# Ledger of designs, part 1: VH-VL binders against FAD synthase (ribL)

No score or structure here was measured in a lab: all are predicted.

Target 1, 153 residues: FAD synthase (ribL), of Halorubrum lacusprofundi (b9lsn4)
Amino acid sequence: MTRVVAQGTFDLLHPGHVHYLEDAATYGDELHAIVARRTNVTHKPAPILCAEQRRDMVAALTAVDEAHLGHPEDVFVPIQRLDPDVIVLGFDQHHDEADIAAALAERGIDCRVERASGRDPRYEDELLSSGDIVDRILKQRGSDCDGAREGQR
Structure headers, positions and changes below count from the first letter of each chain, unless a header shows other numbers; Kabat numbers aren't used for antibody chains.
F, E and O stand for the ipSAE by ESMFold2-Fast, ESMFold2 and OpenDDE, each averaged over both directions (binder to target, target to binder). V2 = 0.75 x the mean of E and O + 0.25 x the DockQ between their complexes.
[cut] stands for letters that were removed.
Atom coordinates printed by the task and the answers are left out, and those that the model quotes come from them; centres of patches stay.

## First folded at step 1 (VH-VL)

Design A10 (framework fv_ofatumumab)
Fold by ESMFold2-Fast, scan of step 1:
Structure A10 (fold): chain C 153 residues (1-153), chain A 124 residues (1-124), chain B 107 residues (1-107)
Amino acid sequence: as target 1 above (153 residues)
Amino acid sequence: EVQLVESGGGLVQPGRSLRLSCAASGFTFDDYAMHWVRQAPGKGLEWVSTISWNSGSIGYADSVKGRFTISRDNAKKSLYLQMNSLRAEDTALYYCAKDLTYTVEYRYYGMDVWGQGTTVTVSS
Amino acid sequence: EIVLTQSPATLSLSPGERATLSCRASQSVSSYLAWYQQKPGQAPRLLIYDASNRATGIPARFSGSGSGTDFTLTISSLEPEDFAVYYCQQYNNWPPTFGQGTRLEIK
């Protein structure tokens, strides 16, 4: 049996997430997804939804056999426990396959690293980014009270 | 073979402190979250506290928060519960339990290994 | 916090009969539910985890089923050693919580 691992933040699910997980599933027999905690996200703003909720949404997707939470300080801990055959990186994830492969090898994990294919919008107003969704919400429904309601408390 | 042994229980007056210990053997202690669960005489099970494998994530039941402190010493393969400001309602058998799965910080799993418990009686 | 309600509180049966124990959650816990057996003077023993997976060493007569809010523990044919208190526990939501227990007693 070939075990595949996919990783991501998966805030505010969009068709790009679904495509990534479906593509990742084609690399093996069993797909496990690892959902990043807020402490794992340093390259962009923190996710809106808590990790448990994001994990549960990912777990509900047809392509995913099981979803797990990431480790706050050591991203390789759940990977080491799952002992996968393949890790599939997202199309636009800022990770070098060779760097990830080297880190896995150093930890004794015998695993190959692949990258999922990208996907273009299928219709005019399709949003393929959690950031774009957040921006859309703020523009259309964030009737600003200009600090009166700001998350200052 | 896989075993947890609690100690430190006893009779103590309200407002005093007590420290419970749990010695682990037969498994890789460092790989698992650990739990304290208590059971009052004739009552059911009540979760008290959890600590992750590296002590990075800790949680407490509302009834003990601010009074109890969970800690672990991975080198000694030991789990501790420091109980301060004890109340009559804290009277119970205290169990040490190992989490079923590796690396749980914000999500617990079932508990597959339990000690025999140590009795704490808080009475004047 | 999630409240788990077990029913019945007490179940009186004879050896050889089938036992069905229920656990209901106040809101969905998906499949993240465990069952424990506790005999007098002993620590709890894990029977079932993830609603339906039998723990190592647990006899085949024990089975779990259910998801969401309704869960069942079934003992297909009671042995004398099965008369004990049974607890369900959820670990989908923080904090983890236990049901109040079902006491299985000999008739």
Scores: ipSAE 0.000, ipTM 0.496, lowest interface PAE 15.8, mean pLDDT 84

Design A11 (framework fv_ofatumumab)
Fold by ESMFold2-Fast, scan of step 1:
Structure A11 (fold): chain C 153 residues (1-153), chain A 120 residues (1-120), chain B 107 residues (1-107)
Amino acid sequence: as target 1 above (153 residues)
Amino acid sequence: EVQLVESGGGLVQPGRSLRLSCAASGFTFGDYAMHWVRQAPGKGLEWVSTISWNSGYIGYADSVKGRFTISRDNAKKSLYLQMNSLRAEDTALYYCAKAPGEWLRYFDYWGQGTTVTVSS
Amino acid sequence: EIVLTQSPATLSLSPGERATLSCRASQSVSTYLAWYQQKPGQAPRLLIYDASNRATGIPARFSGSGSGTDFTLTISSLEPEDFAVYYCQQRSNTPYTFGQGTRLEIK
């Protein structure tokens, strides 16, 4: 049995997350997703939703066999516990496969590192980023009555 | 207040079985990893087994692998340790212990323990 | 498995003195080391986690330091209730291992 691990923040689920997890699932028999805690997120703004809710949403997806919360001090602790055969990085993740593989080897984890394929928008108004969703909400719904009225005749 | 209460210990002959239970209260049991840790008379602490919040990950010390089975019932807020093929070296006080989070691997709360004596 | 060696095995001091307890790992555990206190007939109590963070309810006189392979637990001024056995524990790799313990006793 081949165990696959995917990692991400998974704030405000969008089709890009679904594509990533579906692609990751093709690498093995069992897909586990690790959902980052707020303390694990340093390269972008903190997630809107709490870690437990993000985990539960990910766990509900057909491609995911089980979803887990990340470790606040060490991203590799859940990975070592799961003892995966493959870790699949997201298409846009900045991590280098070789750097991740070296970090895993230092921790005694014998695991292959792969990268998921990207996905183009399927229609012109499709949002594939949590940041874009937040920006859309703020633009359309963050205004007082003046902003709401401006969009009407 | 977090409480963990172990039960099921006793005197048992080598080769037989015992089932330990741990009743949890004062926290959301189903959100935390749980552990069994033992201590032989006059000796130090030894980690025995770990189970994640949803039973998705289970780990064992090599000394008990294949003989002991950890399990949990989140609806009943209970942790279990099924001990088969018991040996004299399994004689110890068995503690139920809670992780401070789902994936944290230290023990923030402990029960008072239940004594298992394996002797003829 | 990672072996943790505590020293001294027994430390004899008087109330009011400073206690320094050491724990050495056979390989690096980064900062993934906890300290526990155990009194006779009682369950262990978490004192310090991740090398230097004091657990909830633990008095300020307890402090931890170190990283890699060398760790120290310090009790700045001993109270009578502090005479107990102290264990270190690593969470870097399974199996999770404990040191053999340091017994802190009255001189």
Scores: ipSAE 0.000, ipTM 0.491, lowest interface PAE 15.6, mean pLDDT 84

Design A12 (framework fv_ofatumumab)
Fold by ESMFold2-Fast, scan of step 1:
Structure A12 (fold): chain C 153 residues (1-153), chain A 123 residues (1-123), chain B 107 residues (1-107)
Amino acid sequence: as target 1 above (153 residues)
Amino acid sequence: EVQLVESGGGLVQPGRSLRLSCAASGFTFDDHAMHWVRQAPGKGLEWVSTISWNSASIGYADSVKGRFTISRDNAKKSLYLQMNSLRAEDTALYYCAKDHPKYGYNYGPFDYWGQGTTVTVSS
Amino acid sequence: EIVLTQSPATLSLSPGERATLSCRASQSVRSYLAWYQQKPGQAPRLLIYDASNRATGIPARFSGSGSGTDFTLTISSLEPEDFAVYYCQQRSNWLYTFGQGTRLEIK
């Protein structure tokens, strides 16, 4: 049995997340997703939704066998305990495959590191990033002057 | 030496409450999900409840949902099961169980079990 | 919600014989199936996890196979100590269920 691990924040699910997890699942027999806690996210703004809700949403996806919360102090703890055969990085994640492979080897984890394929928008208004979704929400539902959204005349 | 010791069982009348405890030793309690499983006299195993290492993820069997509450105190290395609105069908030996080391603080199969504490719900 | 059905309910065999125990899930559990042994007056003992992985200290005569909805526990040559009740267990999204058990008894 081949065990695959995917990692991410998974805030405000979009088709890019679904594509990543579906692609990751093709590398093995079972897919485990590790969902980052707010304390694990230092590269970008903190996620909108709490870690437990993000985990539950990821767990509900057909491609995902199990979803796990990240460890608050050490990102490799869940990986060591799952003992995967393959880790699949997201297409646009900033982690380098060689760096991750080296860190895993140093910890005694015998695991391949792969990268998921990217996905292009399939229709004009498709949103493929959590940031774009947040921007859309602020534009349409923000508290600035947006009287045009309904009843404009 | 991994050891799980259940306590708090006893004879109780229908509609009342009991609180079970499980004292853990011999492993890093904070790194493992913990579980309660029961077995009625002469019957099979029935999973009751699961709690993750940090209490963020909890599951219950449909038969106990809304009546039982699982909790843990990592500082005390203890697992608890608060049982409210007890019924005759809750009569069973209640086991505390540790998840398999491979899954760590997430959930997995149960690799070590206590000896159980008996709960009898009778008038 | 997932129901596990074990068969046969009772299996009568002699030491030295091969035992084959079945567990069927009402829907796919992929490979998230474990097997436990329980002897009278004792807590259950984990035998197999993730369908086919033998737990620590479990003799080589025990093996598990299967995936999806159909699983088998095999004991290649029964020892007297193997006559016990066997349970399968699945896990899915923080929910666990056990099968009803198969009693392995001596002829």
Scores: ipSAE 0.007, ipTM 0.543, lowest interface PAE 11.6, mean pLDDT 85

Design A13 (framework fv_ofatumumab)
Fold by ESMFold2-Fast, scan of step 1:
Structure A13 (fold): chain C 153 residues (1-153), chain A 121 residues (1-121), chain B 107 residues (1-107)
Amino acid sequence: as target 1 above (153 residues)
Amino acid sequence: EVQLVESGGGLVQPGRSLRLSCAASGFTFDEYAMHWVRQAPGKGLEWVSTISWNSGSIGYADSVKGRFTISRDNAKKSLYLQMNSLRAEDTALYYCAKDVEYSTFYAMDVWGQGTTVTVSS
Amino acid sequence: EIVLTQSPATLSLSPGERATLSCRASQSVSKYLAWYQQKPGQAPRLLIYDASNRATGIPARFSGSGSGTDFTLTISSLEPEDFAVYYCQQRYNWPLTFGQGTRLEIK
């Protein structure tokens, strides 16, 4: 039985997340998703939704067999625990597969590193990123009060 | 006013090192990825390196891997490029650039005027 | 490495004409393509990001379209200040890459 791990932040769920997880699931028999905690997100501002809610939404998806929270201090702890055969990186993750493979090897994790394919919009105005959704909300529903907006920024 | 000012360029002999700096003002520096992009005389743009807002993700062009190191100091609102083992091919105008809003990543909406690096052959 | 190929290398037009510039990627970059304008002696200026989104302050005559491997920058009616070199750039994967540029010059 081949165990696959996908990992991401999975804020504001969108069709790009669904595509990524469905593509990842094709690499094996079991798909486990690791959902990053706010402390694990180092490349962009913290996600809007709490980690538990993001995990529960991911766990509800048909492609996902089990969803797990990331470790607050070491992103590789859940990966070591799961002992996967394949790790599938998202298409929008600017990580070199070789660099990830080297980090895994250093931690004693023996698995393949693959990258999911990207997905083009299927219809006009389809949003495929959490950031695009946030931008849309701010444009259409943002407060007219600069003081309130500054507090949330 | 959002502004980036590069410094540290100059004339240097092959095999030597230079450190470029970029001073940022007018935006929340610690919320944006930053980039170095270079342009050789009369040539096109070439991406050199990117660093995410908290240094968690870093990328390099293949031509500079192992020789150049990008870093940032969010408290000082400064970006750096440590250039080692310089080659004649590294001769270029080096631009500091700010990433566009966090939702899009790695497009560059604000650029400095650039600092010139000339490596003697 | 994803290679971006721009065409034509040079485009000669008059003010008031429509300009169409192409950028082709060696593999799919989805929507993650940006366009820049550079005038002699100046830093580049972001025009379009994520294939079709106009950057802040960019005139409505500039528009971007495309997805996957084929992208187009259109300038509906050229102004004198639009004669410059234009570059496309992908952010889909490492390393980030630019096209070689299209020079838009006065006929």
Scores: ipSAE 0.000, ipTM 0.489, lowest interface PAE 17.5, mean pLDDT 83

Design A2 (framework fv_ofatumumab)
Fold by ESMFold2-Fast, scan of step 1:
Structure A2 (fold): chain C 153 residues (1-153), chain A 120 residues (1-120), chain B 107 residues (1-107)
Amino acid sequence: as target 1 above (153 residues)
Amino acid sequence: EVQLVESGGGLVQPGRSLRLSCAASGFTFSDYAMHWVRQAPGKGLEWVSTISWNSGRIGYADSVKGRFTISRDNAKKSLYLQMNSLRAEDTALYYCAKDIYGDYEWFDPWGQGTTVTVSS
Amino acid sequence: EIVLTQSPATLSLSPGERATLSCRASQSVSRYLAWYQQKPGQAPRLLIYDASNRATGIPARFSGSGSGTDFTLTISSLEPEDFAVYYCQQYSNYPLTFGQGTRLEIK
């Protein structure tokens, strides 16, 4: 059986995440998703939701056979344990396929690295990014007041 | 402090059934894969069964396939092993073990074990 | 299934000596090998995972090495509490399997 691994933060689940996981699932017979802990996310702002909740949401998706939490110190530990045939990177992930392949080879993992296709919004107001959702919340529900809680109106 | 407490062992006759339980505390039970490992008197360790955090991935040793069923109740923080058609060779101390990082297959910590003796 | 063979079956040494324990796999397990210590009347204790990583709280005198089919557990200077049975375990493939154990006994 061909085992596929997808990985990401999956904060504030959106249709882009669903597309990524569905596309990843087409590369093999079983799809495992690795959900990053807050400590794993250093390249962008920390996720809003806790890792366990993000994992549970990912696990509920039809395309996902199993969802796992990332290792607190080393993102490659669960990948090495799963010993996948294919790792599928997200369309918007900043990782270079060649750099990931080199890192896997250094760890003795013989695995193909692919990148998922992106998709365009299906309608004017569809949000395909967790960052866009956070920005929308701040615009609609946030305040420009600069005080601490006790200092705000 | 992480604790695992096994119970349900005892003396049973061949062909009968027995259900083992493991009560977990001191960690988020629903985040970790759990295992049953047994040790016959004076013998080494034998992996029996594993179950992932959501029960989506289950494995059994060939010696117990079709006779034993592993299950878990995350709300009760409990792991179970239903043992049917027991044989003399199932006589062992049965350990409950917690996976380190959730859904991995090396074990730390282990419970104290519960003894199962199958004899006439 | 992957068979793990440990050698020697019994190793007799004195405190202060170096112990070297071997674990051989019937096929490659990459680095997916763990070592456990078991003292009489006690549950096994994880010592090493991923062939060479010490588990939390394990003294520096314990070290693991190897990959593929050949693995070694080394105890650099034996303490009285180290005389126990040691097991290796692979988690590369199902079914998960343990070696038969090496008994480390006092001379």
Scores: ipSAE 0.007, ipTM 0.555, lowest interface PAE 11.0, mean pLDDT 86

Design A4 (framework fv_ofatumumab)
Fold by ESMFold2-Fast, scan of step 1:
Structure A4 (fold): chain C 153 residues (1-153), chain A 121 residues (1-121), chain B 107 residues (1-107)
Amino acid sequence: as target 1 above (153 residues)
Amino acid sequence: EVQLVESGGGLVQPGRSLRLSCAASGFTFNDYGMHWVRQAPGKGLEWVSTISYNSGSIGYADSVKGRFTISRDNAKKSLYLQMNSLRAEDTALYYCAKGHYDILTGYFDYWGQGTTVTVSS
Amino acid sequence: EIVLTQSPATLSLSPGERATLSCRASQSVSSYLAWYQQKPGQAPRLLIYDASKRATGIPARFSGSGSGTDFTLTISSLEPEDFAVYYCQQRSDWPPTFGQGTRLEIK
């Protein structure tokens, strides 16, 4: 009965994504995730992986009942389609829950807005950001490791 | 039990108009996207139009854009398709279909039996 | 628009035989593909959604498989009521599109 929506880019999956989706799932009976397209991401560098692959990865997670692609022009289109009872914001979202609820109400969407809990690193060197993962790859496989590319097909 | 019953089809001359209706029952109509899908005689299925639960999102097939208008009346649990400037190519059986969650790229889980539209001189 | 191509156009088999129907997409649709059955004079009926999940009330002899661009509908042992036209449909991208259909006919 109770439909929950979570949303994000979900590039290069890390434990922070898994924690967010697991927490979001506790708010209802089924969890739907909306995966942003490259055109939806203007405040961050473009995702490394294509939207379809990111959606497929998210869809495979135990906490997720279904994963959907975002609409290229209007972030509310998939939310209107799902007509959720609850939208769960990520821990790091800086949006006011009331402001988002007002925007949803203006579009005829009457649902609760909740916020997921944060996750502390469980071990030394745990990466909880796609940007940190990209930086690690560049440092370890880029200019410092020219020899590592020898023999690549 | 989900039921969708279409009406309003008929024989019409090219350039004229028809209005199709679909009466829904057996589910919470106000919670779901609704769709029109057509099938020309002896041919396959062609999606025509989609409308969200509150009419906030609407889509049309390129072949009908500017000529057809989808609408719904949630109080009456009814879906409509206003068809203007009809062409011979619009001749088909028109199905009313219920969406499941994703109204723009979703599946069609329940269908009515259809209403026939014939456009001929 | 994503184009779905079904093969064969017509498949002639006898009751008790296994039917294998193909649907190929012009680009990846991930697992967001459905199969419908349409009997003469009837509306389409949803059989399989998300490539492999059976819809409510659909017999176990119907199964779907595949991902990306290549999908298969299998009917393990044909019954007389299974002779119909079968359509695939994708929901991966807008607009939603259907294949042209495969007619399953009795030999």
Scores: ipSAE 0.005, ipTM 0.494, lowest interface PAE 13.9, mean pLDDT 83

Design A5 (framework fv_ofatumumab)
Fold by ESMFold2-Fast, scan of step 1:
Structure A5 (fold): chain C 153 residues (1-153), chain A 121 residues (1-121), chain B 107 residues (1-107)
Amino acid sequence: as target 1 above (153 residues)
Amino acid sequence: EVQLVESGGGLVQPGRSLRLSCAASGFTFDDYAMHWVRQAPGKGLEWVSTISWNSGNIGYADSVKGRFTISRDNAKKSLYLQMNSLRAEDTALYYCAKERGYWSGYSFDYWGQGTTVTVSS
Amino acid sequence: EIVLTQSPATLSLSPGERATLSCRASQSISSYLAWYQQKPGQAPRLLIYDASNRATGIPARFSGSGSGTDFTLTISSLEPEDFAVYYCQQRTNWPLTFGQGTRLEIK
């Protein structure tokens, strides 16, 4: 039985996340997703949604057998507990496969590192990143100057 | 805003030691791998060393292995490079650089201004 | 180690022209290549990561392409502030390596 791990932040779920998890699932018999806590997120800004909600959304996806929260201090703790055969990186993730493989070996984890395929937009205006979704929200729903500029402040 | 500020450079004689520091602010320091990259006068960029977020994974360029030691103090949000047995060819501007993403590896989205190390008599 | 070879060493162009800079890897690095810009007296600035993704705040005139061993950085219409040295970098294997740089200068 081949156990696959995918990992990410999964803020504001979009078709790119779905593609990544579906592609990752093809590498084995069961797919486990590890969802980063805010303390693990490395790109600013921090995710909009709390980790538990992001985990629950990922867990609901057909491709995912189980979703787990990351460890606040050590990303390898849930990975070592799961003891996967394959870790599949997202297409846009900048992990060095060799560096991850070396770190896993150092921790006694016998695991292969693969990378998921990318996905192009399938139609005009399809959004494939959480950042693009946030940008769209700010453009369309950005804070109004309140009509109380008369009230200063 | 993200800031990286290097210090500890200076003029030093061959065979001696220097310790470089990098003070980080404006991001969650303990979520990111950190790097030292150097640039000799008029030359290109050379990666020197990498340290992962928890110091569990450390790498060095062959030219500095056994002489340089990278370390970090996450509580102080600081990165260090202990440089022993310095050689004339270590003369360079030393940059502290931040990994772009924990989920995305070793491209460097923020750099400090650098600290100059000159090794000569 | 993976060796990155940039060409040309120097590229002389005028503002408004298109610039194309090449980076060739000694072995396949998939899409794991970044591009940096460095101006005199300044730290490098990340332009492109993973071959084709623009970093935050980078103008649309900068684009990257390529995969495997052959990569290109394109500046569609040069602005005066674009005249600088450009470096490619791979993240496929340790040691991390940079190309030797391409100097973009005013004609």
Scores: ipSAE 0.006, ipTM 0.508, lowest interface PAE 10.6, mean pLDDT 84

Design A7 (framework fv_ofatumumab)
Fold by ESMFold2-Fast, scan of step 1:
Structure A7 (fold): chain C 153 residues (1-153), chain A 123 residues (1-123), chain B 107 residues (1-107)
Amino acid sequence: as target 1 above (153 residues)
Amino acid sequence: EVQLVESGGGLVQPGRSLRLSCAASGFTFDDYAMHWVRQAPGKGLEWVSTISWNSGHIGYADSVKGRFTISRDNAKKSLYLQMNSLRAEDTALYYCAKDKYYDFSTGYYMDVWGQGTTVTVSS
Amino acid sequence: EIVLTQSPATLSLSPGERATLSCRASQSVSNYLAWYQQKPGQAPRLLIYDASNRATGIPARFSGSGSGTDFTLTISSLEPEDFAVYYCQQRSKWPLTFGQGTRLEIK
């Protein structure tokens, strides 16, 4: 049995996350998702939802066989535990496939590194980014309400 | 900083039971697999048992299967070894040891050891 | 069970010399082998893990090599504190097993 691992933050699920996990699942028989903890996210704003809730939401998706929390200080530790045949990176993740493959080999993990395909919006106003969703909420409901005079002038 | 302290050893007669404890401090106990390793007087190291972070995976040496039971209490940061039907050949210094790796079933090296507790089985 | 055989049983050398200790497995353990040092009256100390990685605080004179069934621990220039018993251990298959040890003695 071919075991596949996918990784991400998965805050505020959107169709891009679903596409990524569905595409990752096509690489094997069993898909495991690793969900990043808040402490793992230093290159962008912290996720809105707690790690356990994000894991449970990902675990509920039909493409996912099991979802796991990431390690607080070493992203490769859950990967070593799962011993996958394939790791599928997200379309817009900023990790180089060769760099990941080299790090895995250094740790004695023999697996293939692939990248998922991206997709275009399927309908008007479809949002494919958690950041875009947060920005939409802030503009319509949050601190930007002082600017709600757009219709007044 | 990281410390493991074993207790519960002593002199027991063959066929009796003994329970060993190991108190952990200085690390996040529930993130690591834990091990029991023993050493008979003047002899080498012998692995006895391993327990994963959540007690979901447990292993035993063939010599102790069915007689010894490993367990842990993460809230108390303690590891235990229940030893039943003790034999003279169980006489050894029993070490508690922490796994080298975060517990995801890929480690099983012992990077931190206690001082051990002596178990002597004789009449 | 995988049997680990260490050789020699006893190695007599002088400070400043190079020590080479062998560990042979009855079947392949890939790179899943560790080395431990034990001094009299003390608990073992992890030296090398996954065949060649030095554990934290271990001096550079200690190095491990090998894969499959043949493994070597090398001490490039012996210091007085290095005279101890050395054990190899595999984690490739259950049950976990240790070698019987090599005693490094002063000549």
Scores: ipSAE 0.006, ipTM 0.498, lowest interface PAE 12.1, mean pLDDT 85

